Miniprotein binders against a7ua95r516to809. Designs and how they scored, part 114

Target 1, 294 residues: a7ua95r516to809
Amino acid sequence: ASLSLLSISDLVPDLQFIFFWMSNAIEILYFIQQKSPAYMQTIELMDDKAGSKESLLSATISANEEAMTILEEVIMYTFQQCVYYITKTLYVVLPGLLDCNPFGTEPSSEQCRRAAGVCVCAVCVMPEAVRRVVSVFQTTSDLLQQYQVHSEIQSQMFAYLFFFTNVSLFNQLIDKGPARGWFQRSRVLQIQASVKILLDWAKGAGHNHLAQKFFAKFCSTVTILASPPQQLSQMSWKALCAEHPSLKPVQLHRILTQYQLMAELGPLPIWQPSSEDEAYIYRTVDLLESFENH
Key: E = the ipSAE of ESMFold2; O = the ipSAE of OpenDDE; V2 = 0.75 times the mean of E and O plus 0.25 times the DockQ between their complexes.

## First folded at step 7 (miniprotein)

Design m10 (at its last look DockQ between E and O 0.06; V2 from the best seeds 0.00; counts 0 for: pae E 8.3 > 1.5, pTM E .591 < .8, other shape alone 11.842 > 2.5, unsure alone 68.033 < 70, SAP 78.485 > 70, copied fold)
Fold by OpenDDE base, look of step 7:
Structure m10 (fold): chain B 294 residues (1-294), chain A 94 residues (1-94)
Amino acid sequence: as target 1 above (294 residues)
Amino acid sequence: TSEERVRQLVEQAKQALKEGRPDEALRLMEEAIRIAKEMGDEELLAHVFHVMAEIMAEELAKKGLSLLIAVRTGNPELVKEAFELRLEIIERLE
């Protein structure tokens, strides 16, 4: 099936099973971890009749360790599968976020249209491209809550999904932005507004800290590009580095170079990299973000 | 004697487990725990809990592997059944 037709709704039946398995495996593992010490202590307190105590203890420990190892593997595998399927759906919908005009009139969600005609709920007033991205995250959140997945695992999942989203959006903006006109101020303002809607959702969902942390690079890029030329031209390289610490020197240099071209600014000595950073601005291998380092 | 009955139940539970009847093993162990508690014999109760822990660990290991296989092969029904049985066991032990 072409990746272009994959929606989060199509994956819900499969995801439900995976979340069920993951949640239950976590609960069972936790139960064993909590109860095993008490059982072992009980065995240790038994009278050593005929040297059987040590053998029984050893057998119990071995059996519990085996069970725990298998459960850990199940948890890890199910987590990876959830992330794999969810990130595939994100991969399909994220490019639409960069092309979205949030200031235009867009139709309400299909669900609300079927139920009430014109709905003015928070989801229905979102641009379609933003709504599609939010729908992936909301569906994930709903499934995690429905299956009562441990809060730590929920946090890890959202951390990864936000990381993936940031890397995807950042890389697309840096690589394709100039050619697609995404560096034009009007387009940047649209992107900024779309991302704000996503961040507002994350805040409402209780993931504000994670969203701020993992979207930092993309947000910094958008903030720089949205800055008026009169303001940005007064900021030195060092000041920009300090204000946007999430950006590598090569990334900042690329953004400023493209900004300069777009704004038809001549060379700005104030944006010249420091002697310390001069070696790093040519490290093109560090320009795009990697998916491997999370 | 009540002690002999508990020991008999434990052996029957071990046998039920060997025969692939973990539910019967658990039932037998619950009865053994009940009797041991009523007797106030802490040593006997400790023995019963040890055997219970072994049964649980073995059952968890077997079902865990089956679960992993089921997840990898995309058989959700086998996984659901395995977890439902275990959750029921956990709820009883709580």
Scores: ipSAE 0.020, ipTM 0.361, lowest interface PAE 5.6, mean pLDDT 82
Fold by ESMFold2, look of step 7:
Structure m10 (fold): chain B 294 residues (1-294), chain A 94 residues (1-94)
Amino acid sequence: as target 1 above (294 residues)
Amino acid sequence: TSEERVRQLVEQAKQALKEGRPDEALRLMEEAIRIAKEMGDEELLAHVFHVMAEIMAEELAKKGLSLLIAVRTGNPELVKEAFELRLEIIERLE
């Protein structure tokens, strides 16, 4: 079945309109904020013999606050609408990352393998599932730059998109991974390679810090699952918690349980939770992440 | 004069909006803001900002509802939020 019904390209005309208005509202708000103190200071230096100074100051403050309030509401509304529409598109394409194979029969992978000691990865073509996700990020970046949206707002936009991506991929992996075979080591290595391509895109786009911060939970999960059994079985629960602080005890416990099952390391628990964590490893209400801000 | 040009652009933008040409109205207001910023006339710029904010709020409320429909979302809370924000913005501007 085709997933083009929620394609990012279908949203571009409406997103262009919203980004344009948001960018202009931000510029106008910034201008008012920059000039307001100087204007009010000029009024304060006026001779007060006529007794009108307090009324003029009050009217000026009221007019500026009314304009800024309207502009802030427009900015918040437009930002929320952009995030909503872009994440709805992203939600449709993200599950494909968990099912795709970035190795194997892709022509770009074969061309890189056939280069005799010289990798020509500049000609490699990313897997289609990864391309769909990158297309959403790249289209968003292109629109933000086209409309000269302030860099801090661009960063906030990508913070939300990376947060959403992390929650969506983590929840899908935890919830559907056993039935879909995503915890098998060969599958995890494929997922890790696909996510690496996304992280490389984020670094090249100037969002490396945001990606490192907001992908932390999913990346920690994949890092643990991709670890060789000899290395992982030698790490204590305490060491794993310290190395992966983004994972809640119930989440880490679930990941390790699936790892032990898939690596066929027997039914006896290898990793013993600390006494403080024992109460938390069965809190299933904390297993999946919320799409709400924390 | 530059002030006369700014006020002319604002009036032309209002007229273009009434005639159903929001893209032209937006372009005219962008030029008006640019000229008013270059002049440093704070009172004129505050007037231009108010007109632009009114135009942007009205067009955004219309587009916000249309955008939700075009995406075909199943999330009625966002449709309700867009409609409520439109009513609030319209009431504040009057």
Scores: ipSAE 0.013, ipTM 0.291, lowest interface PAE 8.3, mean pLDDT 74
ESMFold2 (binder alone), look of step 7: mean pLDDT 68; pTM 0.521

Design m1a (at its last look DockQ between E and O 0.08; V2 from the best seeds 0.00; counts 0 for: pae E 7.3 > 1.5, pTM E .767 < .8, placed apart)
Fold by OpenDDE base, look of step 7:
Structure m1a (fold): chain B 294 residues (1-294), chain A 106 residues (1-106)
Amino acid sequence: as target 1 above (294 residues)
Amino acid sequence: TSEERVRQLVEQAKQALKEGRPDEALRLMEEAIRIAKEMGDEELLAHVFHVMAEIMAEHGLLEQAKYFVFRSLRIAARTGNPELVAEKLEEALELRAEIIERLLEE
């Protein structure tokens, strides 16, 4: 009940606090890491007055190691908390993306209409379901930038969020897609258009490579399902495997089987798995993606 | 004592800031830094650098403040005193917090 009402805007105050400490800890850790070798060398060059040098060196190393350990713990903790809160918000809004009709005249968000009339910004022209997902990512991006979080940590954050999003969307599509009619070509085209908007956002935000990498499975699935029967029926199993290397044999087999049922196609010998893949197409444990494999 | 002189200079610098004389505050702190270096008292020097960072932050010299925060922490780390490192780390985090808050208000 409480999760359904959780918007990213409601989490901003907590996220701000976490991002603040994360950024500070990263910067201090980086400073210690870069300067510690120079300090040790300076101590090593000092005159050895009666063992004082060795004791000072040992004490300095110990103090730096302790400080670094504490900072690393803070960074890990704050990172995990950010991911936890943001993924909860994504979990709520992601299902709406699969049901979204981006070609429909859904009313633009009331908020932009109230302030400035007809806002034609890229966000205001987005379907509401897509806008909600993009808003989570945009808010995350804005906070990371505002608190000057190191670029590597930003990349890791988005890598995980895109991974999570891909797993969530892929699993929902594979598991619930047939029952919800998401395998119908018209619905697939809607999903494809919605995902394209998200990918375009990611490209504009500087995360194009990460988005392409981590959305590969979902995009491949949507691409196959969006393909006309006449085109897809001419592609062999090996050709499909080569074109969609992100899909496991069991996943590709499931997609093709459901496509065949939906398109009322008879058995297609050309889609028969290779002898090498035949053992893997029955590994149902590998059908859905795991959130733990990141 | 040289230590007492450093403490006096720091207090005078803080007072100069309150009176709207930042240039004088900086001059006083430079002298304090010089004396602390001449004494070879790394603990005192770490303290002086931290105060310098606070002074700079209060005057909107946020990048310079950040630099002196790190310098303070660096000197503390060189002492090999874990308690001092912890103290200066806490102070550094607090001051960095203030710096970021001010940057967000601009």
Scores: ipSAE 0.024, ipTM 0.357, lowest interface PAE 4.9, mean pLDDT 85
Fold by ESMFold2, look of step 7:
Structure m1a (fold): chain B 294 residues (1-294), chain A 106 residues (1-106)
Amino acid sequence: as target 1 above (294 residues)
Amino acid sequence: TSEERVRQLVEQAKQALKEGRPDEALRLMEEAIRIAKEMGDEELLAHVFHVMAEIMAEHGLLEQAKYFVFRSLRIAARTGNPELVAEKLEEALELRAEIIERLLEE
């Protein structure tokens, strides 16, 4: 039981322990993989007429395979524990991205406030909700670097964190968006600006490819909702599906329905699904994403 | 108590190795493992495997030592106790260091 799981900064001591195990397990696994053949050759050179060499070789081979299996399990366990702690924190802070205003009235920095009379410095203001999410990603990145975790494992970690972020934001937007006014154009533009801050962080951290891949569904949704009516109305259903392949037909249909409502373009549907997609636009079971379908 | 018996066997095994009787030490540790398994006390069993590994490493039986350290790791992982897993991983790194030092002397 721990209340320390409410913010990422409160989790750092626990995450340090978990990253320590993971990094050490990887190092030991590498040692066994690279040194085990040499030890087998040493045993094979031993002088033993009683056949004890054969028994020792068999036991040593079995021990090495057993050790590698155990280390792989520990690596998987520690990875899962890291993901558990970090996503628990993300789950708490992500909803704020949908309500925040990245175009704040006042600059957050002293330097930006002094320059406000010369230029619009709204971009130098990071909303607290965005800062909380960035802090989770940055703290994770710092810990992975501190413990020298292999780059492939770092990429897998951020792939999952971006996947989780995408699912959480998408589901909340689709499920709660109508009631909370998140489909209003001014709100969508604010959400788009907040997401851009996250994408810029991911690019600067060396995870641009992962962010583009795993944020695709939420980014596609926001891109559609932010589009001017003049331009979006000229795109066919087929063109929108081609532009946004991450969206299932039911999801795209729901987004376009909300867009048409908020843009006050009348009750008659503008975008007609293809005959192929007509059977899929009302599959409510496919509307929301699962956190378990990584 | 059975835990007291296991700890006594461990100490007797350490003494037997110090006296140059590795066969007796192994026999004593095998009995300690058997009793710890009977108790179903996984933390005690992980401890017994760790001590076995230390005894083997101290007397140059480095592959057997590696075997027992990693058996200890698996038991620790089964408990789900992160502190115990961290402890056993650090012990594995210590064994790796001892193996490297002995190989450099050869």
Scores: ipSAE 0.014, ipTM 0.301, lowest interface PAE 7.3, mean pLDDT 76
ESMFold2 (binder alone), look of step 7: mean pLDDT 75; pTM 0.687

Design m2c (at its last look DockQ between E and O 0.66; V2 from the best seeds 0.00; counts 0 for: oily stretch 65-83 1.61, pae E 8.7 > 1.5)
Fold by ESMFold2, look of step 7:
Structure m2c (fold): chain B 294 residues (1-294), chain A 106 residues (1-106)
Amino acid sequence: as target 1 above (294 residues)
Amino acid sequence: DPELLERAKERVRQLVEQAKQALKEGRPDEALRLMEEAIRIAKEMGDEELLAHVFHVMAEIMAEHGLLLQAKIFVLRSLIIALRTGNPELVEEALELRIEIVERLE
């Protein structure tokens, strides 16, 4: 039962509490920023008996300034707490995407089994590993909508989640891929299909532009690895850098090295780094991404 | 529809009393969930004085749990609404609770 303790459903009560606070803080901040000036004008139009009007205006201004400072801090704190809880569940479920087979999970996959090889099944169901990740994203989206969180905050939340997902998947693929066999072509195609399901969810949820931006590094990696040798061998180092600007030279070099090994290709002259990049392909400090660079 | 409005006000009052009872029985998460529903209904009705009262009670619940920063937020919401309505009793109540919360923070 230990893995079930880390599911997103186990965290919903805590997330509901945090989203409740965040939504309330946002509403108060909105009121102060947009409606409080009209409220202050109402006080300014009051009859000024005994000179109390200026004292009331000063006290109200001071209260508004204090409230704005506190609310900004609460919004940031609650946002960070949401990210903490949600990414904790993502950390547990994301590795499964690299190991799952999205093509062979249906009872009615007889047509796919009769093919000469593994193919994409037109009547496929979402594999469990992909479903777990989608469940985290969908539950987050549902909670944000339930509490009517401002759309800009919703976008920032999913930017964080997509950033985290990209870093986690990329780092695991680069760091653990050789030992786990994840650079094998059949596995890369399975990973590509699983990521496609996530991208389709993001598009349907209205976050396509965020997903395109923040998944770019991992998607570029998988696209290169999934490319047929005839196509990839025709692209120079300079062309690959230009097509995949999200990849650092050390990252692209590592990916191509693994591709050569798995495709049984010898060194290709057109994949030699440019003279400007040659000094950077060994910078191991740049190989893995930091979770702090968002 | 006056009948529907009165039913909604009664439901809000019931939720507030249930939340106070849940707090007394040591179930603060239930109290907060009940108050969340009360806030939703009061906002939907557009009854500003009722909403200010609901925020005031929420601040009291938060303060009793030692959640003083959260309590300060809700009493500020109550105060701002009270100022908008021009109801001096609601303003005085919100100011007194805010002073109590600020003193406990120090």
Scores: ipSAE 0.013, ipTM 0.312, lowest interface PAE 8.7, mean pLDDT 78
Fold by OpenDDE base, look of step 7:
Structure m2c (fold): chain B 294 residues (1-294), chain A 106 residues (1-106)
Amino acid sequence: as target 1 above (294 residues)
Amino acid sequence: DPELLERAKERVRQLVEQAKQALKEGRPDEALRLMEEAIRIAKEMGDEELLAHVFHVMAEIMAEHGLLLQAKIFVLRSLIIALRTGNPELVEEALELRIEIVERLE
């Protein structure tokens, strides 16, 4: 099947299998770590029947070490596979978020229309493009809860997914935004509203801190672009750097340059980079975010 | 109630046999479902020896289907129960199964 047709729903059976083993492996590893010392003490307190105790202790230690190694491998592998499949589905649906008009009368999904009652649930009122992204995160959350995956692993999963989402959206906005008109104020306001829906979902799911941390760069970019020209033209380079610390100097410079062109403001001396930042604004290699640094 | 316990044990035995049969018939999903039910019943009964036996059989099933990592996980689950209960026979059985899996599949 073409990647374009792959929905998160199509991956649920495979993801269920992976989450099952991940959860079991974590449970067993935790049990070994917590209970192994007590078991060794129990063996040490047994009557030494002709060297059987030492042999049993040695065998138990060796088995536990091997077991822990295998379990760690299983956890790492299953985690990686989950991330791989979920990020593929995100990659397909995320571009639609930037083109979405949340203020438009896009028809609610046919499924919610067939229920005789207008479902006023937060998901039913979402634009289709936003709903598709939220559905990936919600499905992931539901699976993690269904299989009772340890809270730390859940947090790591969402941290990575939010990181991936931020990098993907940021890079698309910076690279394609000018050509697609996403830097136009009306389009920026649509993007801002769509991202707010996603952040509200993350807050409701208990991941507010992670979402705020990992979406900071994209949110800062959208906030700058959504700012009225009269307000933004009064902010100095230093003030903008201080207010948006998640942006590198080259990124901020690119955003302001494109904003200036779009708003027909001409060159603004107040946005001139500091002498310290002047060398960094030309580092085009740092313009786009990397997926490898996480 | 000892009668309820015996009925539950018999139900677990039946599920294990049905799972083995489902595997022979090439229905691994059904075998997994049956074994999950067996695990659930064994846990509800609080019968650690029965649970260890179910895990042992599950490991054998996984090994026979080339699911080496899964087989190892169930061996470890059985071993953990064996160590927790202090049953040396269960420990030996789990270790023997581990050796058999390694020898056959590695």
Scores: ipSAE 0.016, ipTM 0.328, lowest interface PAE 6.6, mean pLDDT 84
ESMFold2 (binder alone), look of step 7: mean pLDDT 83; pTM 0.797

Design m2d (at its last look DockQ between E and O 0.21; V2 from the best seeds 0.00; counts 0 for: oily stretch 65-83 1.61, pae E 11.1 > 1.5, SAP 83.449 > 70, placed apart)
Fold by ESMFold2, look of step 7:
Structure m2d (fold): chain B 294 residues (1-294), chain A 106 residues (1-106)
Amino acid sequence: as target 1 above (294 residues)
Amino acid sequence: DPLLIELAEERVRQLVEQAKQALKEGRPDEALRLMEEAIRIAKEMGDEELLAHVFHVMAEIMAEHGLLLQAKIFVLRSLIIALRTGNPELVEEALELRIEIVERLE
């Protein structure tokens, strides 16, 4: 497996093979689970001339147990390999969402028109940076459907991809945002629009519930930053914590500090953390998210 | 159609032998591509004993290519199919290869 691949299209042949493995393992597992009682019944009806029935029954039970264990391991391994390859390509394209101006760029639509005749799809009207991220998600969805992977496994795959996306975008915004000017209001509004396009794709693809659940931290951050100063300055720390439970105290404090700087507001007493949260607003170990919390 | 089935089985056997030869000649990428086609045809035929054999050879090729984790997956697929068919020779062959691959991983 080459780890130098930078595009999802370069990975499609490898992903096709891995999805083929996964889909077959899932089907075999369900076949064994569904047909195992009938096979045991058939052995029970055999003529037992020399005790061969009990030996065959014992061997069949042992073989079924080993097969199910092995199949579960294969499914887990192939799932992890797919996630690994897909997230490597996703990590490369995600930063573009933070620099994108979705209001000014006319997207290319040649591939969409050729694939669907002359119809218009959502990917054809989106900015190039958003299109690159959506292309990773869409290619993944197409492959899962092509190989008829069970819907529960498809949901688990996208749950992890959305988790990864949230962590990557949040960490980059918090870590690089001050230097890159991403906390400026015009920039935040552009980021908000780009994320909305991505969420609209997820809704249209049948993953709305997963996207709402796993993007919560990044979306909360953008919602706060996009709020007008007249409205946000009237919200207390307690109210902000209650409306944005996905944000840790250190994270909310950092976001409000950056908002204050960009809006040219002085310190606001209403934004003082509660006494319970005072100990936590300086925990830099909690500021950035871990990719291993899935 | 019995003739179509016989021709497809011969095509799979040809692909497997070509892949084994490519591996001996130091061309493992070509061997893998040939085996991908063999898997596709064997799956379309529904011949489970042939598919188990094809997965067994794929595992051998991947192990020679240094892809031991992937080889472990393919020998497990061969074993699972062999268990479903109830053919004890295929089961024994898959278990032996699995032991060899696992020992090389340690």
Scores: ipSAE 0.005, ipTM 0.167, lowest interface PAE 11.1, mean pLDDT 76
Fold by OpenDDE base, look of step 7:
Structure m2d (fold): chain B 294 residues (1-294), chain A 106 residues (1-106)
Amino acid sequence: as target 1 above (294 residues)
Amino acid sequence: DPLLIELAEERVRQLVEQAKQALKEGRPDEALRLMEEAIRIAKEMGDEELLAHVFHVMAEIMAEHGLLLQAKIFVLRSLIIALRTGNPELVEEALELRIEIVERLE
């Protein structure tokens, strides 16, 4: 099947299997780490029938050491597999978020059309492109809760998914934005509204801090591009760097240069990089974000 | 109620057999669902011995299908319950199955 046709719903059976193993492995690892001394004491209190106690204790210690190693491998493997499948689905749906018009009368989902009543649920009022992205995150959240995966692992998974989403959206906006017209104010306002819906979902799901942290770069870019020319032209390079610390100097310079071209402002001396940043604005290798080093 | 316990045990046995059959038919998703239901019933009853038995059988099923890592996990779950409850028979069974799984890996 072409990658373009894979929905998150098609991956649910495979993800269920992976989450089952992940949850079981975490439960066992937690038990060995926290409760192992208590059941070893139980063995120590058993009547010493002719060396059987020492052999059982030795076998249990050896089994626990091997078990911890195996369980850690299983947790890492299952985590990686979940991330792989979910990010593959995100890769397909994320481009639609940048082209989405949230202010348009896009028809409600087919499911809500079949219900004779206008469903006013938050999902039904979402544009289709935003709903597809939210559906990936919601399905992931629902599966993590269904299998009672430890809260720390849930947080790590969402941290990575938000990181991936931010990198993907940022890189697409910087690379393709000028050619696609995404730097036009009207388009930027559409993108800003779409991202706000996603952030509101993350807040409702209990991941507000993670979303704010990992979407900072994309949100900063959108905020700059959404700013009126009259306001942005009054801000110095140093003020913009301070307001948007998530952006590297090369990234900020690229954004401002494209904004200047789009708004027909001509060269603005106030946006000239500081002498300290002047060497960094030419580091084109740092322009796009890496998916590595998370 | 002894009758309720017996009925629940019988239901768990039926689910385990259905799961074995689903795996033989190449339906691992259904096998997983059936085993999840068996685990749920055993947990709801608070029957730790029944739960250990379900994990033991799950390990056997996994081993038979070449899922040796998964089998090891369920053997360990059974062993942990057996040690916690002080059931020497379940401990011995879990240790024997562990040896069998390791011998298949060598």
Scores: ipSAE 0.019, ipTM 0.381, lowest interface PAE 4.2, mean pLDDT 85
ESMFold2 (binder alone), look of step 7: mean pLDDT 82; pTM 0.783

